# Ledger of designs, part 5: VH-VL binders against p42126

Target 1, 258 residues: p42126
Amino acid sequence: QRVLVEPDAGAGVAVMKFKNPPVNSLSLEFLTELVISLEKLENDKSFRGVILTSDRPGVFSAGLDLTEMCGRSPAHYAGYWKAVQELWLRLYQSNLVLVSAINGACPAGGCLVALTCDYRILADNPRYCIGLNETQLGIIAPFWLKDTLENTIGHRAAERALQLGLLFPPAEALQVGIVDQVVPEEQVQSTALSAIAQWMAIPDHARQLTKAMMRKATASRLVTQRDADVQNFVSFISKDSIQKSLQMYLERLKEEKG

## First folded at step 1 (VH-VL)

Design g3 (framework fv_gevokizumab)
Fold by ESMFold2-Fast, scan of step 1:
Structure g3 (fold): chain C 258 residues (1-258), chain A 124 residues (1-124), chain B 107 residues (1-107)
Amino acid sequence: as target 1 above (258 residues)
Amino acid sequence: QVQLQESGPGLVKPSQTLSLTCSFSGFSLSTSGMGVGWIRQPSGKGLEWLAHIYWNDDKSYNPSLKSRLTISKDTSKNQVSLKITSVTAADTAVYFCARIPYSYGRTYYGMDVWGQGTLVTVSS
Amino acid sequence: DIQMTQSTSSLSASVGDRVTITCRASQSISSYLSWYQQKPGKAVKLLIYAASSLQSGVPSRFSGSGSGTDYTLTISSLQQEDFATYFCQQSYSTPYTFGQGTKLEIK
């Protein structure tokens, strides 16, 4: 299992722990298990909130699985991007309170997951940075992810962050507003439980309708053009120059890991 | 496991209101991105989409039938209901309900799980 | 309304055959196209969504292709359990509309 779900007795909360070694990359299998796990929790009236964290500290999620985006068929790229879109849509519009307890590095697709949450807590460790660094790899954050960041930190800060592919260390992450709290690593879990309790104190009906109202325009923009976004992704990623860049990057990662 | 089950009258008289209920398990309409729709099929004919409703209470109706259709949900009971007023023999069909993941006017993932259907005959 | 046309209402085939079923939309539907299988006495089953995406649990012998207005469902090696009626459906705009169906019969 790539997703561990632990109920928190008495709180109406479940903790979803990412367990997709080595770095919680968003592979097709992991994306599928995340969506299924979220759906099960949404269908269980025992749970009103979910804390997302990594089973092991160090890496929350390294983001998109580049092996899903290189050396494959156009049909594979299309299927992969559809799965990425589905995860974002399901998390972003979830009726559950979502809190990310970021106990590790959170670049790119990891930041995508964190940005869908209602509240973000980051461990105070300079090795744990958060941000959308796609441009440093020669690829582009999709418009719906750009909209999500812009809604969180504002237009000017988001444009700078996206164009430069910035990864924010904890102090800067708090300052720019991409995370809501920075706490000692040993306090991340208890802080997440306290934060989610505050959100769950609001009656579900009013909270859920307000969340839907606030997020409808952003989500609908992707919904009305999902296929066009998939085709744009497939066309872009299939370019020889992009494929070569990704292959070289994957080879460097293998050398570093070896 | 996701399951949907239709229920309704086997027989309804012309001019009356037909009431159908879809009861489901394995998912909830409190879940963001989920919806339930109704489709019918007259004997030996094709499928006709009637209406759907989503978790956020967004509703869509077939324009040719809109004045006669009302769709509603009871999230606590995991039920979606459809009412058709002023029925005629043309409304004789098997009625299906189906899960429809995520929309806003377009359904990307199709209607992924269907009930087995319930036959409704409009006859005096 | 968007009209969905399946050019053949029935076709005969043998087990092991490669079968293709076609569907045409009256306007571009940008791959918001699903394929369904219907057997007498059984629930309707989603096979393909978004023109080419295989639904979880559906055998790999089923595939979908197409874009714009023209779409195809292919069964690469027909099995006994595949004799059924197949429907295409657009979900690009309401009302969602279905093709008239193609009944696949034993030759």
Scores: ipSAE 0.000, ipTM 0.395, lowest interface PAE 18.2, mean pLDDT 88

Design g4 (framework fv_gevokizumab)
Fold by ESMFold2-Fast, scan of step 1:
Structure g4 (fold): chain C 258 residues (1-258), chain A 125 residues (1-125), chain B 107 residues (1-107)
Amino acid sequence: as target 1 above (258 residues)
Amino acid sequence: QVQLQESGPGLVKPSQTLSLTCSFSGFSLSTSGMGVGWIRQPSGKGLEWLAHIYWDDDKSYNPSLKSRLTISKDTSKNQVSLKITSVTAADTAVYFCARLEGYYSDWGLPYFDYWGQGTLVTVSS
Amino acid sequence: DIQMTQSTSSLSASVGDRVTITCRASQSISSYLSWYQQKPGKAVKLLIYAASSLQSGVPSRFSGSGSGTDYTLTISSLQQEDFATYFCQQSYSTPLTFGQGTKLEIK
C-alpha cells in the first residue's frame, strides 16, 4: 500500500502518510491511491480534517515520476497528466481541512500537493526545501499550478520563483509565505494537530463556503481547459529534445546511486 | 446508503393544489451543505428543475413557476415538501426529488447526485 | 435562460460500439455541466459533473469532455446495461436547465 491512513475519528482527523519509496514520487499508482484515500475520507462524516505527511522523514515527496514521462507512448503521457490534474483538482477543492506536515524535501510535485492544503508546516532542516523547480529540469509548471503559487506568495515572488526554479530552505520559505510555520522536526506532527484543530473549530458550512469562494476562479480555469492542457503537456513532453534531456537526467541519477 | 422516495396523490383535479413529499435516508438536512430539489418530467419530454432547499432554509425557485411553488423542509422527519397551486393539464408529469451536491466543491451551481424513482401525477377531472 | 440542446433525440448502437452524445449550450457555461443516465424503473444516476469528472462508482468507460458551449459524453465500449436515455444539465446560471435527452436504442 502506498498510502497509510491513521484515523482518529474521535477528533475528526485522519493522518495520511505517503509510503511510496524511495522518494514518494507521484507515480500513476501513487496518484490513484491518493485520490481514492481522499475520497474515502470525504465520504466519511466522522472526518473533518486530514494531515498529509511522509511515513519516513527526509522526503515529503520528490514530485512527478520522471519514468512516467520518458520512454513511453503519447497515450501514457496523456493518462499520467490526467491523473496529475485529478489529484490537484480533488485536493484543491476538498471540503476537508487539509494540513501538510512537511517532514522532508518538497520539490516540484511535492510542492504541488503542499500548495493545495489550507495550512503548511515545514520542519526546520536546511536540507528540506520547497518550491516549483521545473525550469531547472527544462520543463514548465502548468498554468494552474502557477496560479496556485501566485495565489499563495503573490505575483512577483511567484514569477521570480518559477522562472529561476527556486527551492526555498525553511527560513526563506517562511519569509516568502510558501509555508505558514517552520518548527523543529520533532514538533511537526504536534504542530499539525494543533493547527488542524484551530481550522476545525470553525463551523463547516461557513469555512467550506469561504474556501470554495476563494478557490473558484483558479479551479474553474483548469476545468474549462483540461483537454487542452493535456494536449499541451503531451506535445511538449514528447519533443525529442525534452525526451533526450529527461533520459540523460535519469541515467545520471542511476550513476549517482552506483 | 443515500435513498430518496417521492410520494404524491397520483391524481389531482385542475385548479387544485398539488402536494408532494420527499422522504430520504442516508443523510440529513441538519448537515451543512446538504440540500434537496425537485425536478419533473412530462411524458416523452425532458427534465425541468422546479425548486430546491438547503439545510439553512435557503430556497430557490424556477422563475417561470415561482408564483405557484412553495418548498419546505422538516429536518426532524427527513422530509422535503413541494406545493404547486392552481394546477392544469400542463402539470401532468413524473416528479422526482434529488439530493443537491456541489455546494462546497466550487463546481458552479448545484447538481444532483442521488435521485428518487419518481412519482407520477396526472391532472385530470 | 440557458437553452441546452441535444440535437439527437435517439441513437441506435450495438454492444461494443463507441458512442458519443452531444450537448450544446446557448451561451458559454464554463464547463459547469453534468451528465445523467435514466433507465425505465430505476433511479436517475449522475455520471459526470464539471464536464469531465467521473462520479464515484460510475464505470470508467464513461467520460465527458468539452468547453465553452459544446460538450460530449463518450461511452468507449457500450454494454447491454448502457441502453438508456442520457441528459445534460448546466449548473452555470439559474434556472438550472437540462437537455431534451438522447435515447440509446439497440440496433
Scores: ipSAE 0.000, ipTM 0.371, lowest interface PAE 22.1, mean pLDDT 88

Design g5 (framework fv_gevokizumab)
Fold by ESMFold2-Fast, scan of step 1:
Structure g5 (fold): chain C 258 residues (1-258), chain A 123 residues (1-123), chain B 107 residues (1-107)
Amino acid sequence: as target 1 above (258 residues)
Amino acid sequence: QVQLQESGPGLVKPSQTLSLTCSFSGFSLSTSGMGVGWIRQPSGKGLEWLAHIYWDDDKSYNPSLKSRLTISKDTSKNQVSLKITSVTAADTAVYFCARTKYYGSRSYPFDYWGQGTLVTVSS
Amino acid sequence: DIQMTQSTSSLSASVGDRVTITCRASQSISSYLSWYQQKPGKAVKLLIYAASSLQSGVPSRFSGSGSGTDYTLTISSLQQEDFATYFCQQYNSYPWTFGQGTKLEIK
């Protein structure tokens, strides 16, 4: 299993732990297991909230699986990107309270997951940075992810962060507002349990309708142009210059593992 | 309501190109999420997925046959075509077309199938 | 490629029997497994998708279970029309792959 779900049905909460070694990369299989796990919890009236965390501290998620984006067919890239869109849509619009308990590094696609949550808690470890660093790899965050960041930290902070591909260490992450709390690593889980209890104290009907109202415009912008976004992604990622850049990065990662 | 029907040459000579057409009704490939795929079955053997195409012209091919396969659609005619180049006796099989869907994160399995068309490769 | 292996290529049973057909994937397929029924001269029919979801119009005597790499199709009380070949298929990863089939035969 790549996703471990530890239910506490009496409290109405489940803890969803990422277990896709070595770095919780959003592979096609992992994306699928995440969506299925979320859907099962959403359809079970016993659950009102979910805490998202890594099974092993150190890396929350390294983001997109570059092996799904390099050396493959255009059809594969399209299928992969459709899966990424679906994960974001399902998480961002979930009727469950979502809290990310970020016990590790959280770049790119990891930050995508964290940004869909209602509340974000980051461990106070200078090695654990969060941000959308796509530009550092010569790629760009899609418009719907850019909108999500902008909604969270504001236009100017988002523009600077996205253009420069910034990864925020904990103190800066708190100051810019990309996370809501920074706590000692050993307190991340207990803080997440306290935070989710606060959100769950609000009657579901009112909370869910307010969340939908706040997020509908951002989500709808992707829904109305999913196919165009897929085509744009496939076209962009298939460029020789991009493929060469990704291949070089993957080769560098392989050499470091040996 | 949903129906698919394969048509093909019945007999094709070795080294030639095999052309198959799937005609369908009850759904459209102008509808987001809809797709059609091709599966074959040699006599007395199992099923082998060949290719599929979605409403957005997204195509996937079996890697073992990728150099020989071309899938295309004509949305206005409700047709999907498959071409297989350089055929041999190993391509003798019943060829099926079937509907698939892409909803959210995943393709759905083939929920409606045609009856199949037999293609024999012989001189 | 993910290899799908059905534990037997043929199985003999009598009407009224509980029948189980098993399918194993060479790696985890996250419950993205379907079961098909094929009868001579008939169109292939989808019975089960997502490992355990019954396709609309399929009799309730058919059920699916399993997770990870191991999956089972169960027919709780075999009927005459159930004598057919059954195939599993994974649709988790490309290329999509089928099991070799299990032919259910009259004892």
Scores: ipSAE 0.000, ipTM 0.393, lowest interface PAE 18.6, mean pLDDT 88

Design g6 (framework fv_gevokizumab)
Fold by ESMFold2-Fast, scan of step 1:
Structure g6 (fold): chain C 258 residues (1-258), chain A 123 residues (1-123), chain B 107 residues (1-107)
Amino acid sequence: as target 1 above (258 residues)
Amino acid sequence: QVQLQESGPGLVKPSQTLSLTCSFSGFSLSTSGMGVGWIRQPSGKGLEWLAHIYWNDDKSYNPSLKSRLTISKDTSKNQVSLKITSVTAADTAVYFCARIDYEYLSGWSFDYWGQGTLVTVSS
Amino acid sequence: DIQMTQSTSSLSASVGDRVTITCRASQDISNYLSWYQQKPGKAVKLLIYAASSLQSGVPSRFSGSGSGTDYTLTISSLQQEDFATYFCQQYNSYPYTFGQGTKLEIK
């Protein structure tokens, strides 16, 4: 119930809509449903491309669910981080053409999802920013996500963006190359359909092998280090100072909603 | 592939400054996330962490020794150096250098070590 | 400073034995713990990091477990080359501190 899939079998495309209110946070359940939904589409010969977007405009995804990372057991943190890794691996290496139609704010884990796609379209709305802003909360992007950003915008731009925790508004996002197009919000879906059709015009075998060749080194780096990365995350997030920081942040968010 | 080698004076007199150099191969401190640290071991005793330095020149020192320690790197020569001022007999130990990685490889642990160099403080 | 205590300074075992070495921190270290092996005349080797992650190239008979303040290194079937001194280390806070070491000796 957290992922709506709207098929357009005649076009060979499905639209996957995030519906995990209030802000499409990557909860364990949402991560699991995303992977299952992707796998179903990969196994259905009717579909060659998927457009990822939010059911409601405003927030594409706010990123990682901080409630999965605070006040829980080390075993829970390990399971959560394995689910995050699994989503990234499955999306990054998918044989389907993936296009993100970013109709809302796209920080942190939202940007993780967008970066796995073959093509990114962002609505031209100054409230919708994209970037890996983990350092602003006192946490770090994992090496495999750092590699993904670096592959997309280059080493120098990625280093500046990651160290400062930058969120790029639309014009800057286009300029640095983290998104491929910026269009009026009402045109995001039609632009995504046009873009995915262009990618699907290429024979699947050649496109898929080229994608695998381009992405194998980056994906393999995580595959060979999955357990180590999980333990590094668990160790870091379990630290008392980090747990207290996250607790205080969550309490402040509750006060603002009151 | 990855190798580290310590070099030092072998013998140093009390009150002098001890200078140690770590020379390494198989990795570079120009690589993001890479670092090198120093650990020592007095005869028949345990290990004591002294300091480490990362590719970005970020430095950490053992607080009990911080006033006497200076760590530096020469990225072009693949070397990391440690200076300990005002040495005493308590500084007699085998000194090791080791690689440390913040973002990758071993998750903030010392994954490859040198053989160690013995430093004796005596007149 | 966080004090790291290994419950025994020496342990006798025979080839084929299951060996467990324990390490206790004076306060919660949140799994920021590594295990090292030291042999005379050889470089110190990292075996386990983050309490339970096996270092690349280390035999699968080595495993780490634990949480909070109590941690263990286990060797499931002791080999001749495993007779060495083993150290735990915390990296939760500065200064990084090591246990006093457990020397594994032939029975």
Scores: ipSAE 0.000, ipTM 0.386, lowest interface PAE 18.7, mean pLDDT 88

Design g7 (framework fv_gevokizumab)
Fold by ESMFold2-Fast, scan of step 1:
Structure g7 (fold): chain C 258 residues (1-258), chain A 124 residues (1-124), chain B 107 residues (1-107)
Amino acid sequence: as target 1 above (258 residues)
Amino acid sequence: QVQLQESGPGLVKPSQTLSLTCSFSGFSLSTSGVGVGWIRQPSGKGLEWLAHIYWDDDKSYNPSLKSRLTISKDTSKNQVSLKITSVTAADTAVYFCAHSLRYFDWPYDAFDIWGQGTLVTVSS
Amino acid sequence: DIQMTQSTSSLSASVGDRVTITCRASQSISSYLSWYQQKPGKAVKLLIYAASSLQSGVPSRFSGSGSGTDYTLTISSLQQEDFATYFCQQSYSTPYTFGQGTKLEIK
């Protein structure tokens, strides 16, 4: 089981804990379990909010699983990218209040998850950075993820961050607005519970309609061109130069581990 | 009052291009959130979505037919057209055009008003 | 492509019956689900959008429910004019796809 759900039905809140060792990479299996877990909570009238966090502190999520993107068939890349799109669409448009309690490093796909939430809290640990660092790996953030970042921190900050593949340490993350609060690591959980209670104090119908209104244009842009985005991803990732770069990176990771 | 009316040739020979026109009133395709789609139904079969065009000229096509389909709009005439090239007997169907609307009160797309449909037969 | 499957192609009922028609998507469609009614010789009519929202002008006896992959159209008390073919449709991703249709017939 890669996703642990700890319910607090009396409060209307569930804590969803990522448990996909070693670094909570968004593997096809983990993506599938995240979507199923979210859907179960959405279908259960007992829950109005979800806090997303890592089971173990240190890494919130390292992002996309590079082994799903290298040495596989075009059909596998298509299936993987459809699963990534599905997770983003489901989280971004969820009627539940979503709060990310970021108790670890949050690069790339980890930041994708955090950006879908209504509120982000980051532990004040200089080792825990957040950002979309795809360009540092020679790949690009898809347009729908670029739009999500731009909606959060603004056009110029997003352009600089995306082109340079920036990972923001806590103070800079707060300053640029990619996170809403930075607190001592031991306070992340209690801060998330306080934050989600504030959001849940608003009547669901009004909050949900406002969220849908604010997010519809961004989500619809992907919905209307999902297949084209998959084709673009498969074509890009299948290039020999990209495959070689990913292979070299994966071999380096093996060497560093021993 | 939103109304749509399809028009087409009725009979088309195999390998030719089928041209369909949707004429509408009661809305403008320059209004943000507005779109028009084409759906067809072969006799005794289900509904198949073909293409959609939006207020901002964004276009979507059924991938199975994309190479044969062209959707366009003439906002000044309140018309949307669909062309299907290289038709075969499999393209024999009733063709519908339908209005769609995306607003914050409507977070999901739907085809809310449909034309009556125009029958197209592909036969020699 | 997302495949939409309706549990039956035909269903028999009597006036006054509570009727349910079910629709299953091959993957989660996040309530991007509409229900349509088609009568011979008449324009197709939207009944329900966003899985559960009643279209203006549609009688309150029609309701929609469901989420994720499983959706249901309910007619609480069937009327004579309700004998028709009903289609579900997903608008979550292109191509937009329809169920095969369920023809509601007089018992």
Scores: ipSAE 0.000, ipTM 0.371, lowest interface PAE 22.7, mean pLDDT 88

Design g8 (framework fv_gevokizumab)
Fold by ESMFold2-Fast, scan of step 1:
Order: C-alpha cells, then structure tokens, then sequence
Structure g8 (fold): chain C 258 residues (1-258), chain A 123 residues (1-123), chain B 107 residues (1-107)
C-alpha cells in the first residue's frame, strides 16, 4: 500500500499519508491508489476534510515519475498522462476540504498536488522548496497546471516562475503566495488540524457550491480537451530530443545519489 | 571516495565490555541526514542490525540488545564507536559499520559498508 | 519484529542463467526493502533499495520487484563476478531485519 489513511471520524477528518518510496514519485500505481483513496473518503459521510502529507518527512513528493515518461510506448505515455489528469481533476474539484501539510520537498508533481488543495502549510526548512520546475528538464507544465498556478499567485509571478522553473524556499513561497503558512516542522500537523477545522466550520452546501463556482472554468477547460491534451503530451514527450534529455537527467540523478 | 574501516580487540573475555571503532572518510557526520550504523554477522549466520547514530546525535538501538549497547560519535575525528557490555560467546561475530542516510530524498538503507572486524569472545 | 525469509540458503547456477532470489516479510513492508551482495574479503554492496530502485554503479542485469510481503531480486544474465551471497533487508520498522541470505554457487 502506497497511501496510508488515518481516520478521525469524530472530527470528520482523515490524514492521507504518502508512502511510495523512495521519494513519493507519482508512478502509475501511486496515482491510481491516490484517486481510489480520495474517492473512498468522498463516499464516506463520516469525513468532510482530508490532510495530505508524507508518511516520512523530507520529501512531500518529488513529482512525476520520469521512468513512466522515458523508454516506453506511446500507449503507455497516454495512459500515464490520463492518470495524471484524473488525479488533478479529482483533487481540484473534490467536495472535501483539502489541506496540504507539506513536510518535505515539493517540486513539480508534488506542487501539482499541493496546488489543488484549499490551504497549504509548509515546514520552515530551507531544504523544502515548492514550485513547478518542468522547464529545467526541458519539458512544459500543461495549460491546466499553468492555470492553477496563475490562479494562486497571479499572472506575472506565475509566468516568471514557470519560464525559469523556480523552486521557492519557505520564506519566498509565503511571500509569493504559493503557500498560506510557514511554520516550524514540528508544528505542521497541529497547524493543519487547526486550519482544516476553520474550513469545516462552514456549512458544507455553501462551501462546496462556492468552491465549485470558483473552480468550474479552470476544470472545464481541461474536461473539454482531455484527449487533445493527452495527444499533445504523447507527441511532445516522444520526441527524440526530449527522450534523450530525460534519459540524461535520470542518469545524473543516479550519479548524484549513488 | 566513501570508505569505512572497523577496528576492535579481536579477542574479549566473557563478562567484559567490547569496544569497537568505525573510522571513515569521504563524508562527515556534520552533514544533515548522514548517519553510521553497526551490523554484525555470527559465523555461518545472517546479518543483525545493532544500532545507528545520525548527524544530530539521534540514536536507535536494537530492542533485544538495547540495555547492553552504547553508540557515540566524534564528528571532528570522523569516528563512530559502539560498546557492548557483559559479552558472552553469543556475541562472537564479524562486526560491520556502514553509512546510512535519512531525510531529503532517500529512505534509510546501508549505502557503503566497511570490510568488517572479527571479534571472538573466549576465555 | 518483522521476520525476513529467503526461500533458499543456496542456489547453483551457470554463467548466462537467469537467477531469481525471493524474500518474504512476515507482514507488509510497503516496499521499504533493500538487496545487498556479500563477497568473501570484500565490503558488502548495496544493489537495490526501495524494492526496485537500482543503486548507482550497479549493472543493469540486476533488478528488483515485488510489493506487500513478497519481493524478488533478479539477475537476468549471470556473470562470473555475481557468485556471492545475497541478503534482503526491511527498513519499514524497527528493529531493521535481514533475511538469512542466499548463496549463489557455481555448478
């Protein structure tokens, strides 16, 4: 099991812990388990809120699994990207209150998950940065993820961040508005519980309708062109130059960590 | 570049204290996430984890042996030491030290090992 | 304590063979499993971590797979240098525990 759920039914809250070693990369299996776990919580009337965090501090999620995007068939890339889209759509439009308790590094796909939440808390550790750094790998954040960041931090900040592939350390993350609070690491969980309680104090019908209204345009933009986005991804990722760049990056990661 | 080397007495009498030293190079225990652990292997048997210590002086011990084990570090000398009190013939084994890393990107596993030092408990 | 059991203490194989070594945990360990190689007179070497991640510098003929309680180390085309003892280790919970080892012997 790659997702651990610790329920507190009395409070109406579940803590969803990522446990996909070594770095909580969004493999096809992990994406699938995340969606299933979320759906199970959404269908259980005992729960109104979910805190997303890593089981082990240090890395919240390193992001997309590059091994799912390199050396594979076009059909595999299509299936993988559909799973990524499904996770984003499910999290972004969830009727549950979602709070990310970011107890580790949060680049790329980790930031994708954090950006879908209603509230983000980051541990005050200079090693825990958050951002969409796809351009550093020679790849592009999809338009729906670009829209999500832009909605959160504004057009100019998002454009600079995306073009340069910026990862924000805690103080800069708070200043630019990609996270809502920065607290000592030992306070992240208690801060998340306090934050989610504040959101859950609002009647569900009003909160859920407001969330849907605010997020409908962004979500619908992907919904109306899911297949086109998949084909664009497959076409782009399959280019020889991109495959070579990803392969070189994977080899460098092995050299640096070995 | 990472090298670890164990040193010990070779022979220890029953009921005495066994003292082992791990000397290393190519990394420092002043670096966040770095640690060193001790593992032993009795003749013809498997590996048994004993203890480890991290850069921040956080220590973990095998519960079965905890009352007899003391792990310590000297960061300036690049050394980690292990003491085992009240030794018996059951403590006869090859003792290894190994680098372990925690935090950031990689979970706890033993990345680089020393060659081992044989300790015999006999009168 | 989590007990790690390797299906055999010894295997005989020839150069070029596909070799499989299995490891079972007494309870689920969520892929927190490493594989090590031990040769007489040499330092123990990490081969695989997190069940399937190949350590830098380890030949691509080594691979790891599995989930839950059952894990496998595979050597796709055995080389002369691969005759050694192989150990699995779980690091999901304390105390960290190792399998008893599987010795690969030449036929």
Amino acid sequence: as target 1 above (258 residues)
Amino acid sequence: QVQLQESGPGLVKPSQTLSLTCSFSGFSLSTSGMGVGWIRQPSGKGLEWLAHIYWDDDKSYNPSLKSRLTISKDTSKNQVSLKITSVTAADTAVYFCARVEYGDYFPEYFQHWGQGTLVTVSS
Amino acid sequence: DIQMTQSTSSLSASVGDRVTITCRASQGISNYLSWYQQKPGKAVKLLIYAASSLQSGVPSRFSGSGSGTDYTLTISSLQQEDFATYFCQQYNSYPWTFGQGTKLEIK
Scores: ipSAE 0.000, ipTM 0.387, lowest interface PAE 17.7, mean pLDDT 88

Design g9 (framework fv_gevokizumab)
Fold by ESMFold2-Fast, scan of step 1:
Structure g9 (fold): chain C 258 residues (1-258), chain A 124 residues (1-124), chain B 107 residues (1-107)
Amino acid sequence: as target 1 above (258 residues)
Amino acid sequence: QVQLQESGPGLVKPSQTLSLTCSFSGFSLSTSGMGVGWIRQPSGKGLEWLAHIYWDDDKSYNPSLKSRLTISKDTSKNQVSLKITSVTAADTAVYFCARDYIWGTYRPQGFDYWGQGTLVTVSS
Amino acid sequence: DIQMTQSTSSLSASVGDRVTITCRASQSISSYLSWYQQKPGKAVKLLIYAASSLQSGVPSRFSGSGSGTDYTLTISSLQQEDFATYFCQQSYSTPYTFGQGTKLEIK
């Protein structure tokens, strides 16, 4: 089990803890378990909010699993990317209040998860950076993720961040608006519980319809072209130059482990 | 808040074993992605990486010195130790320990916090 | 082993100058490059990691760029406290290797 769900005592809140060692990489299995866990909570009338955090502090999520994107078949890349799209669509459009309690590093796909939430809290640790750093690895954030960042921090900040592959340390993350609060690491959980209570004070029907209205255009852009986006990803990732870059990155990891 | 401090003998005779200890605070080697490395610098010269150890006990050594180096950690004491056997005058240097944190995408971030360094002189 | 070359061992500049320090790897290191600042009597400080990412707490006048084998550290408007020795380091492959250092001196 890669996802641990702890119900909060009578508050209508569940804490969803990522437990996919070593770094909560978004493998096919982890993506699948995240979607299933979210769906179970959405279908349980006793829950109105979910706090997303890592079971182990240090890394919230490393992001996409590079072993799913290198040395595999085009069919595998297609299946993987469809799973990534499904996670984003399900989180971004969830009727539950989602709060990310970021108790660790949050690059790339980790930032994807955090960006889907209604509220983001980051531990004040200079090593826990958040951002979409795909360009640093020679790959690109898909248009729907670019739209999500742009909706959060604005066009110019998003363009600069995406082109340069910026990872924001806590103070800069707060300043640019990619996170809503920065607090001492030991206070992240209590701050998340306080924040989610504020959001849950709003009647569900009004909150949910407002969230849907605010997010519909962004989500619909992907919904109407999912297959085209999958083909675009498969074509891009299958390029010899990209595969070689990813292979070298994975080989560096193996060497580091030697 | 992150601090590292080296401790060593100061003076060591040729052919003896040099033992260095790095004591740190503000982080733990039980945290995924965390590591500590050792780097040295002879007077007036550049930096030379010696070895590093990570949270999962993975170790790497500079191949030119590997037969003489042993790195170990004591996670409960927040300490990393390095031993260098059969020292010579060429091992006279300032020795630094530094934190090495691997990003979630498995990209090493370099050494983000360093100790002040401890001078070791090898002399008879 | 990957060799890191900083072709300029010493560079003279004045406060307010735009300063560039270059570093070349003997093979492609895929942006696995860090820049460090060393001052006499002080701990070595990480400025830039992953070729272009600014370390937390480092002034925004510092920036890094480059890819493949060629990398540059830029100080957009030199301050008095920036006179120091600067080292590049590759973390693409062990053994990790450093450049020889570039000492930034008052003109």
Scores: ipSAE 0.000, ipTM 0.398, lowest interface PAE 15.9, mean pLDDT 88

